# Ledger of designs, part 6: miniprotein binders against Enhancer of translation termination 1 (ETT1)

Target 1, 377 residues: Enhancer of translation termination 1 (ETT1), of Yarrowia lipolytica (q6c872)
Amino acid sequence: MAKRPLGLNKANKSKKKKLDSAEKAEKAVAKEISPENDESAEPAPALTLDADEEDDMGQLESLYKNWTSSERDSPRILHGVVHECDSLLQKAKGEGLPARFHEIYAASLLDLAEFADKKKPVKKKKVKSDDVAPETSDMFVDAALERVETGLEQYPEDAGLLFVKSRALKQDIDEKMSAVSKEERKETAKKMISQLNKILEVFKLAQKHASTVTPAQLDVVEELIELSGALESVVKQSDISETTLVACEKFYNEILASEKDENTVKKAHRGVGTCKMIVADSLLDLLDDDDEDNDDTVELAKKNLKAAIEHFQKSETDEDGEFMVTLAETMIQYGNLFETESDDQKKWYGEAVKRLRQAQRLGVGKYDEMILELEDD

## First folded at step 22 (miniprotein)

Design k6 (from d1 with R118Q E119R)
Fold by OpenDDE base, last read:
Structure k6 (fold): chain B 377 residues (1-377), chain A 120 residues (1-120)
Amino acid sequence: as target 1 above (377 residues)
Amino acid sequence: SKERIRELMKKLMKLLERIEQLAEKIEELAKEGDPETVRELHMAIHELEWALILLAFALLRLKRHGSPEAIEELEQLIERLEDLIQKLEELLEKGDPETIRELEQEIWELMREILELQRK
């Protein structure tokens, strides 16, 4: 079996994220320097208060919708949403607010945590008493958790609140794992396993009470799979990723059985395909190169890669070049499990080459060398 | 012990063929069957597939570091998977959604026990 190199997408995502982070950092610094009070700050697009916004909650929904539909590059709209939440909370005296209020408020706090400074490991430097410690990302996550729990005390079966709780608990793991020293990382990761299990329980409950699942809720499931793999790599306990994959694939399969929204269904197919791919990779990593009896394990890996390809093909779009590369990598991996120069191997390499050429036409990467290698076999 | 693990892996592959044959039959039933029953049958199949995958992972890990006692525990879990597949085969023609959901709970219990065995 000629193992061809995988990981084309990992290399490209790492470059893009580094460029975008550099350009965002430069734009943030450049905006602080221009002192001119040019009054021509285009008025924030007039909140077209639809007639239903005479209700306090209608205004909040509109503000939150403006955030969710934005480029999400500035916390300005989020500060508006949080300010409206605080206003409503004061007006209601903390009583009689709907589940959706607590959901929007908690979700907005979680989104604000992405713009906040990360908590640095407290070097015992005497912060002078008078410096108001800047709000750190962990404080927004803690506030989001408190808000969601307050909502769930009143509405314990609200799917929206349960999904936001899952997101908040996930983000709290990320905060805890980022704030710890290298020495404490393994012990902290072990403690986060129990929190990951709690997230999966909350997700299961959310799904049971959900009538529909949003694409944003599916993004949290993807992030849980990634987090489980990261925790597993630190702790070296394989049951963590397996437990998460089982729960997440079930969640995706339940969506595929019930949902009719094309985008949600496509995301769920990608999710199942990703789980099947991870299973195949994990099976192949368990091969013993000294053991001649690997045929059943290879066949089991082939079956999972085939299923991954079938799910990915159901979610394929002519415009998503990054996903075409993922599908091509999976097809190459599947082709690598056939006999060298077999008709099956040539077929799957040929299908991968089609996707790589399409991705290149969309401006996603350069694969000319890999295409040549796949065609010369 | 290595021979016993090989025999168990071959048993799992035969059980996978049975699950695949059930999946094909459910896809045929999906054309004319009750949508709720068909949904639960699909869920039960996916859960059986996962139980099988978890058993395969456990076997592959035991090949490296397994005790005889852990192999015996895993043999019993594979027998339970076979029994659950047989129950689903029986439910395919006559199962109601509630009885299928009860079977799904038994499959989830099996998966928990497999995962707990891997933590030891």
Scores: ipSAE 0.781, ipTM 0.928, lowest interface PAE 0.6, mean pLDDT 82
Fold by ESMFold2, fold request of step 25:
Structure k6 (fold): chain B 377 residues (1-377), chain A 120 residues (1-120)
Amino acid sequence: as target 1 above (377 residues)
Amino acid sequence: SKERIRELMKKLMKLLERIEQLAEKIEELAKEGDPETVRELHMAIHELEWALILLAFALLRLKRHGSPEAIEELEQLIERLEDLIQKLEELLEKGDPETIRELEQEIWELMREILELQRK
């Protein structure tokens, strides 16, 4: 029953042009990945491919793992990963590749964007002289989006591809915001609000289909919170960050309810704590200096700060000095809301001092003056 | 007026106490309850807390910029939050996951309306 209908027409220019354009974009991206833009870079070694399909994907997985476990300070390994992806794509004639192949390929293109030149703000569109490999970070992000969509056509519910899509769409906002002139910044940011909402929906779908979520996959959620604040600062529309924060805390709470990986759970606790801290900060920023009765607002802020501290404490480690400072700052904010020289204030200032000293021993900052101020009472 | 906004903030704090009491009851249900039901109850609590927080933000912003009409609209949304809290209290021991999800949808619609009011 492998007989195909003869309705596939050979002269359909619309379908042929779409297919040819996609193949040219992927081929152009692979060509630009060559180390022309890095004078110190060594060419990636040629890899020998065995005929076995499992050996081919195993080789790709191993090479990608070398990249993800590295310091990620040079694109050399990434060039090897993409070269292997190009080889496998040509060997399979672009068909029958597993979802994981498309995921690695797209993720690697996104990682390469971090090493590429940024697109400069331009007011005139320039025509390229011919079809050449992408030269700028936005071109790598566009290629990654195309790769993800190709994978999703075959595997529409694959969580790995959906997580990469959410990451690619977020990086696309960064590229578009960095590429525009100062005069276009506000209008571009307004357009990106709809894409921000799309990212939230894509991440929700990825999480729905995921059996597990890794700590790296949660990075997008933290980045969305930060991005929403940046877009809100440009557009000056208060609901952008609030809408994003509600959705992001839900993503974290879904993780905490499922209790998958311990490191993922700790990262989700840090995420919820960050959301609670942002709520408390926002409430305190809205206090009316002319109003003598702010007791309820301060009490709501105190409840959110206490919740933030509780979540942060569940995610504390001995080696993360920067997080110790974050937690200490939150404890100081909470202590500031108690009566001066009260036992509660002294307790929370004391807990903050413990973390500041630990952070200093790890080489994170110098807090001697602040510690003296907290202990003088 | 600022006095009416203070009264509404006090009402929100009373509603928060009810939400906290619900959260304590859900912790007891988690010991032996159906995992899907307990998960949906936890989500509903988080969503009620967010609706309350968004209402608090909206009230505080109206102290400086709000019209009497906007304050009246927020008061109606606060009453709707109270109704949704009462619905969850009724569902605590008798609700099934689908009925709780329907309540979650109502809470999300409330949050959307609060956010839209702030845009006005």
Scores: ipSAE 0.831, ipTM 0.940, lowest interface PAE 0.6, mean pLDDT 82
Fold by ESMFold2, fold request of step 25:
Structure k6 (fold): chain B 377 residues (1-377), chain A 120 residues (1-120)
Amino acid sequence: as target 1 above (377 residues)
Amino acid sequence: SKERIRELMKKLMKLLERIEQLAEKIEELAKEGDPETVRELHMAIHELEWALILLAFALLRLKRHGSPEAIEELEQLIERLEDLIQKLEELLEKGDPETIRELEQEIWELMREILELQRK
């Protein structure tokens, strides 16, 4: 069975964006900044006019909406959100704040962690009211966990808080895994398996109490799939990724059965397709070269790849060149499982070529050499 | 033991055909059926497919470690999957959401047993 080159998207995705302005802004926040708008370096974008002018939560919601609607490439809006949260917390002495306050505060701390240095903290300081703010990414994550737990003490079934808790616990795994030596990675990863399972349970509980799920909330599910694979590679325990895939695909299918927002539905289709592709890859990795009869295993892999393609096609847009390459790679994998030079193989290579050409027209990669290989005999 | 594993994989593929036939029938029921019932039937199908996939992984991993005891355990779990497929076939036209959810719980119990076996 003839194979064609794979990994096209990963080769193109090697260049990383640097975090230039966030470190300078974080340094300014650590030196103490007034929450009032009298000396802010740059005023926040205009608030929505529908907010209650005397409602502190209305102002906080408007600030947070400005952040979530932005390109999120600078922490400046986040600093404003966190300072407003600090002010409200001090004014209320921690009492009488709604679940939504705790949700915004914790989510903003998690978003701010992306802009912070990813180093082990020298001194672990929890943000409360002693004028010392988090300085490193793990300190921001710890502060977010404390905030969400404070909110859950009063609102134990609040979906928004539970979604943020799942995010915080996932980011906590990332911080702990990045902070240990190579010699300690395996033992630390084993401990993180328990937390991975807890995240899945928290996410399911959040969905149970939610009226809807947003595309942003689905990011955690995608990250859990990637994390489970990474933990499995370190621990070398075969059921870690399988347990996670079962739970995540079930969640995506529940979204597809109930959600109406087109962006959420498309993202769920992408999620199911990814799960199916991973299953097919795992089956093919388990092929025994010494076994004369692998036909059933290959057929099961083919069924999963076909299902992945069908789901990916439902999430396809004319404007997402990166995803066109993902879909094309899946079509090539599927084509590779057919008889060399068969009509079916040529069909699926042809479908992949269509997407590669479209991605090139959108400026996503250069595939002329690959296209020649796929069209060659 | 390799021939026994091939035999069990063939049985799984036959069970997959039955699951696919159920999915087609559920698609027809969805046109006029009760939305809650159709939702639970879809979930049961996805769970049966996963149980089958997990069993396939477990079988393929035994090719190097084909102990008679491990193969016997998997064979019993495959028979359990077959029983659960049969139960869903019987619930397809007359099942209510509560009864289908009870079957889903049985399928999840099977999946947990399969995953625990893979840890050995």
Scores: ipSAE 0.817, ipTM 0.941, lowest interface PAE 0.7, mean pLDDT 81

Design k6 (from d1 with R118Q E119R)
Fold by OpenDDE base, fold request of step 25:
Structure k6 (fold): chain B 377 residues (1-377), chain A 120 residues (1-120)
Amino acid sequence: as target 1 above (377 residues)
Amino acid sequence: SKERIRELMKKLMKLLERIEQLAEKIEELAKEGDPETVRELHMAIHELEWALILLAFALLRLKRHGSPEAIEELEQLIERLEDLIQKLEELLEKGDPETIRELEQEIWELMREILELQRK
């Protein structure tokens, strides 16, 4: 068995975090940009009182679309969306608002949570009664959950609300897991398993009522797979990831059977490929090094890696160097399961090398040593 | 115990070959078949593949720590998978989407039982 040159993307993500931490240290010196109190808050043009409810929703959709199409680097647009939501809520006296209003508002609160300060584990210092506790990310997630639940009480089968509920419940897990001490982490993770299962149920319901799935909804599914693996690692229960993978692969396969949007289909292929890769890894991790009779398990891992490669190839793009590295790693792993110096091994190493060289040309990383190891076989 | 697990793994690999042969036949049927029936057949194949993978994980874990009783329970679950594959083979020529969805539900019940066995 050839050396396992796996984890390249994990290594690169660790290097990028180190580089970003180094650049943040240098840029921290220069931006003493004084908050100039530019008092020239031109009053947002007073929306004429006679704007029809349809025009008010059209404006909200436009504001939200401006946010979703932006670089999303500043919460300024989000504060505008939330302010418009509050204005609409006051005008409507809380009644007669469409499902889409509750969806946009909840989604915008979830996006605001990403800009908010994380709740620090409360050291028992008595905050004095008069200090307004700063708005923390958990408060925005809780407000998003309340908003989406209010929407679902009126529109229980709305796919958009169901998808945003799933996202909100996922972010609530992230908040809860971030706020706990190391000692409480295992007990919190055990409680989050039930919430993860609730997310998977909400996703199934959302999909049943959805005519189409967005790429952003698929990103939440990917994050659920990652979260399941993280919870499994903390709890040490192997059924968590398996349950999640079965549900997520089914979701992706249903998309592949129904969807025609090229980006959605490509993401769904990546999703299936990722599930198949994780299955293959898990099978290989269950090998007993002391057992001579692992051939059937290796063959089962090969079949899953082959399927992963086939799905990844259907989603391959000439500009995504990070994905090319993922595909190359999967090809290397598949090649490693063949006989040393076999034509199949050489083929798959050769296909991996092509992608690693392409990723290098795109500036994603340096793989010269690994390319040499794969060409010398 | 190890020999029995090895025989069960070989049985799973033969069942996988049957699933793969079904998948190929479904791809042939997809050219002329009802699109809804073909979608449900593809979904049923993916669910059978998952049931097989879950059984393989269960077998591999039992190899490390399994009781004879747990191996016998898993052997019965593998026989149920074989029966479900055979039902899908019969449905390939004449199955309607509703009957295929009923089979998918039986496969999901099998997967739940496999996952419950692994939690014990």
Scores: ipSAE 0.782, ipTM 0.929, lowest interface PAE 0.6, mean pLDDT 82
Fold by OpenDDE base, last read:
Structure k6 (fold): chain B 377 residues (1-377), chain A 120 residues (1-120)
Amino acid sequence: as target 1 above (377 residues)
Amino acid sequence: SKERIRELMKKLMKLLERIEQLAEKIEELAKEGDPETVRELHMAIHELEWALILLAFALLRLKRHGSPEAIEELEQLIERLEDLIQKLEELLEKGDPETIRELEQEIWELMREILELQRK
């Protein structure tokens, strides 16, 4: 069986990140607007505490919505959200704040961690005492964890807080795994397994109390699948990814059974399809080349790839060329499990070629060589 | 041992056929059935499929490094999967959502035991 090449999508993502970082550095001219001291503070009318709190939360929601609806290319709006959170926290004296306040604040701190410098592995250089350690991404993640725990002490069943806790615990794993040496990586990954299991429990609790799941919450589930595979690769314990995949596929299936939002449903179909694809890959990786009795395992892998394709087709969009490449790769993999030159193999390679050509038209990549290889069979 | 593993893989493939036949029957029931019952039946099917996949992974790993004792433990877990499939087949016509959720919990217990076996 001629195995066709896979992994095209990972290669393209690496190129785009390099180009856009260079040019826009120049023109932020700092206009010093001098605040003039205008004296006439007429006493603001005694708005009832409740009305001031509703208006204050409404302002925070508006600022956070401006962030979430932005291109998220700079932390400028996000610093405004965090500053408003600090203002509200001071005004409330840390008491009486709604669950949504703690959610927005924790989520905003997690988003700030993406713009912050990553903690460098502690080489024992004598840092002199007086250098204010730069704010590192781990500090924002720790602050987000503290904030979400403070919210959960008051609102232990709040789905929004529970989802943000799951995200924060995931980012804390990423920070811990990035900050360790190569030698300590395996031992750190082993410690992160317990935290991954805690994330899955928090996610299950969040889902139980959620009326609806957002697409952004589903992105965290995708990241948990990726993280589980990364931890497994380091620890070499297959139960890590399997436990995560079982929990995540259940979560996606529960969404598909209840959710009506088209974008959430499409993401859940992609999620199930990804789980089925990983199962198929894992089955195929467990084949022994010296064993003539692989037919049942290959058939089980075929069934999972077929299900993956069916879920991916339900989530296909004419504008997502990156996803079309993922679907094409899955179709190629499925085609590779048929007899060489069979009508079934030709069919699935033909369906992959259609999607690769569409992705090329969308400017996602060039697949001309792979298209030729898939057509020349 | 290799022949026993082959027989167990064949047993799993037959159990998968039974799960697929149940899934088809649930899709027929979805047209006229109670939506909550149909939802729980679909969840139970997905959980049975996962239990089967976990058993397949365990079998494939045991093919490389398995003890006779581990193969016997896995055979018992496959028999438990067969019993759970049979229970779901019986619930298809008359099962209420609560009884189906109890079965789902038994499937989750089986999956935990399969995952724990793979850690040994």
Scores: ipSAE 0.780, ipTM 0.928, lowest interface PAE 0.6, mean pLDDT 82

## First folded at step 24 (miniprotein)

Design m1 (from k6 with M43F)
Fold by OpenDDE base, last read:
Structure m1 (fold): chain B 377 residues (1-377), chain A 120 residues (1-120)
Amino acid sequence: as target 1 above (377 residues)
Amino acid sequence: SKERIRELMKKLMKLLERIEQLAEKIEELAKEGDPETVRELHFAIHELEWALILLAFALLRLKRHGSPEAIEELEQLIERLEDLIQKLEELLEKGDPETIRELEQEIWELMREILELQRK
């Protein structure tokens, strides 16, 4: 059986990062307006501490909502959120702050880490003592972890804090894995397995205390699946990905059983479909080409790919051309497990071609050669 | 050893057919059954499917590098999966959500033991 090429979607993600950095530094000279000394403003009545705290948190929520609803192209709004968090922390003297404060602050620090310079692998250049080390992304992740732990000391069962802790611990793995040399990568990856297991425990606790799960919390689960596969590839221990997939598929199935938000349900279906696809790939990678007794393994892979397609079809949208490519790849892979020129193979290749043509119409990529190859069989 | 592994794969495929037949029966029960009981039955099915997949991975790895002792340990784990499927078949008619959750916990223990076997 000719294995048709997979991984179409990985090729297209590389093109979008040409952000033209050309924004001109316009020198807006803000004028020194001298504050005149006008005397005797009566002390505004002591607003009750409680009313000032509600208004302060309302302002923070508004600023954070402005960030989350933005294009997130610059850290400008995010610096405003962090500055407000610092102001509230000083006003409260570090006491009496709600769980949501610690959540917003930690989440905002994690978002700032994406704009910060990555820690370069420490080549032993004697940096002289007096150079203020630039703020690196690892420093924001460490500050986010500290903030979340401070919140969890007061609110140990807060689902929002537990989800942010999971995200922070995941980003800390990424920082540690990016900062290491090629020689130390395997040893560092082995140390990160224990942290990955801690993330899964924190996620399980978060889910137990969560009434609802957001689409952004599901993005962290997807990233954990990707991370587990990356760590497994480095360590060569198959139990890492399997442990993560079992935990993540359970999490998605619990969402599908309880959640009513259409976007969350669609993401959970994509998540289950991805787990089933990875299982099928892993089964097929365990085939022995010299063994005639592969039929049961191929049938088990077919069952998982069929389930993946069924979950993906429940999450299909006419506007998501990138997902159309993922679904087409899964349909091609499933078609490849049927007899050459069979009616089933032709059916699944035909369904893949429909989606590849839709993705092309949406401007996601060009698949003309692959479409021709799928139609000529 | 190769023949024993083939027999175990064939046993897993028969167990998968039993799990699929249970899933179909749960979909029928979902029309008139208690929603909490039906939810826990769906979780138990997904957990049995995962236990089966983990056993299939273990078998395929043992086919490449397995000791006779590791094959015997895996046979015992497959027998435990069969017993858990049989328990769920019995619970389908009369099971309450608490008893199904106890079975789910036994399935999770089996999955942990399968994952521990793969680390050896």
Scores: ipSAE 0.779, ipTM 0.928, lowest interface PAE 0.6, mean pLDDT 83
Fold by ESMFold2, fold request of step 25:
Structure m1 (fold): chain B 377 residues (1-377), chain A 120 residues (1-120)
Amino acid sequence: as target 1 above (377 residues)
Amino acid sequence: SKERIRELMKKLMKLLERIEQLAEKIEELAKEGDPETVRELHFAIHELEWALILLAFALLRLKRHGSPEAIEELEQLIERLEDLIQKLEELLEKGDPETIRELEQEIWELMREILELQRK
């Protein structure tokens, strides 16, 4: 029997694959950036920085804070950060720079990639020119990887550098997958599975050495979950997403066990909730319509959806309308698994309607028709 | 084979009830228990739940074209999950963090074996 009245899950939206492109936001004129590629100077772990170099790091930190606090809709501040990083490299001949310098530099290069043109799929014919070519997003990611490796040569257990490395390796997969033809996508995706597993190891190591984890550092975990699903859809190998999901939920549970920062804890709850939702969706996708007895599978899916809702509720804010919609969609999915017109179905549709109304008041979407349908059931 | 898979899914749901009962007892222990021990007990619960979920995925995929050999292999892995749940039940009051971490390693090995079976 169809228990699924019309809801947000299917009637309102289609999902289309979207690649980041600088052409749709603000066109960024990426100037030639020369990361320090020839860091052949012997790393000296015992070197300390002079007070003048510490003052320069304060200046760099201030510039970087201006960038991270901005709306990030233009690379102007970011170009200033990179210019200051280049200046500090010139001044620090023969002396090591602190781990935080390498972290900021690599992170800024990764942020610059967002504003650069994407490398388009091309045939395997190489054409060389002595003219200056525009820098593409993959070149910035490559530079960031080189910078973070330079930093890790001197500071192999620095958590900040390890978090940036995990982010850079993830962006590198995105760049490599976008650069290949449709015929090569499957083979390239298969190669990226080993890099995905490497990212999981790098993040685990970063978390081990971190005294605290910021909400921004958790962003890559969400991206790894999404990436694993994308790679799995290409390779058709179910253990990719399952392996990643197990690891990522553990990353979030480590946060919930130890962190006190409200925003980091809320983000971890959203992460666990997402993992539970994905489990439930996967179970329901495996239902056999010819099988009369799916009750245990549906019950397991219901338990995971209930757990997702409970985690999401612990992470609610009154100002995040996009998340209110996510939670409402989850509540509708859960309600759909109860008998039509049951008290439980009415309860969860009612909870979803409350969130949809709140999101609408915040200017996020239009749900009047869907609300009426949910209230009629 | 569909009837056997239904039977095994039912067994997984009974095992889930035992895991849920363990989680409730751990919450009671958290009031006065050693924080590191309680932390490891929580992680063991999460890992048992994941092993159960992975087994459920594997069973459901076999519904379509499962061989009797593949179903038998999964049944053996479900029996290992049951044994690991029992070990955690026995460690609840007397376990130390190192012993619980050893159990976590066994659970991770079980998960690895389940994932390897799905690749074949």
Scores: ipSAE 0.851, ipTM 0.945, lowest interface PAE 0.6, mean pLDDT 82
Fold by OpenDDE base, last read:
Structure m1 (fold): chain B 377 residues (1-377), chain A 120 residues (1-120)
Amino acid sequence: as target 1 above (377 residues)
Amino acid sequence: SKERIRELMKKLMKLLERIEQLAEKIEELAKEGDPETVRELHFAIHELEWALILLAFALLRLKRHGSPEAIEELEQLIERLEDLIQKLEELLEKGDPETIRELEQEIWELMREILELQRK
């Protein structure tokens, strides 16, 4: 019986992550976004049309870069980006805008949805006629989907638009799953499987047309893995996460084969390692405690955990204490599959303890009891 | 029977050893080989590993709730995996990127059939 150490925060990436997060997010973001009218944009002089379009897009890129480089704690900069998008849309009369415009606008709408009030499950309260329905997060996601589809009608092979479409479709699942009643949750989750498959197809198309992949685009892949595990837990169908993991691991491997950006490569290694870890955990969850012949399944789980550790070690940093905990958990799980008191078990427990002590020094958590348990075995 | 499932799992483990030996040979080939061919060979290896994992999951689930007919379907899918591994072994010395991509497509079709079997 593998001693599962009590008290590790189960790595956020495990296949069994229940969709319990939907209930807690409802409380916090009820702060009124009052539109402060900052009046003072002086009318810039009439430059030549071609120079104005390049300058207008350059300004939009600069504003969006300011947002993406910020702490993203306030929607203030983001409202500026969306306002510039609306200004450009009006100037262009909806025609002749580059793919990148639609990408920035759709991405910015998705980011605004994070600051917006969540749509409450429809309690049959008669909305009185005269209240302008407050902008809810679902409305920003719907607007982002419409914007990205408008861009893709003009630029059907634009990788940036296809990646934003994937993000928007993912966020639309999150909105639909948050707004549904407990009774309808299972049936909604079944419908979202079809949308998840559509996201994977869009993502595959995006990758095919992408020259480079950004770290932010990889975050969407990570979120798809988490979402697939969550949907699987609700529907109780095991093929959902497997389909997603196969597609996502392929995507990460294609990045590892082509990308040269160190941060992108590190994220892709974390991605592959996560897929391998989920495979191993799923194999171990399929063990029959009444079966004397689990050796082949355990060996297959060991191979996947070893591969996970090797990928995680390629992405390890001295400052990421949360990731050190994830790596330590994976090392403990791998150590648990060796013979008790074996040199291999001691090695992997020792490597886990090093990382837990480092994470503890970084203030990520307290692992003193677990460290003692791993040193005494 | 539990015994037939055990034999199929042992067959999968032997197929995994063959995939691992192919991966080692591809790493050797990567020193002197065409980079595009080597890239596609790596993808084909990862896809074979996934097909094997999906078959292992299917077998382990059948151990809990399997019909004899479903075991026979999985046995045929394992034989197809063996044939695909054999094809990749043959392509290692002579394969071009296009022929390897055709094999990758056959592996993806196998993976789809394994996933469809798990939905029944």
Scores: ipSAE 0.780, ipTM 0.928, lowest interface PAE 0.6, mean pLDDT 82

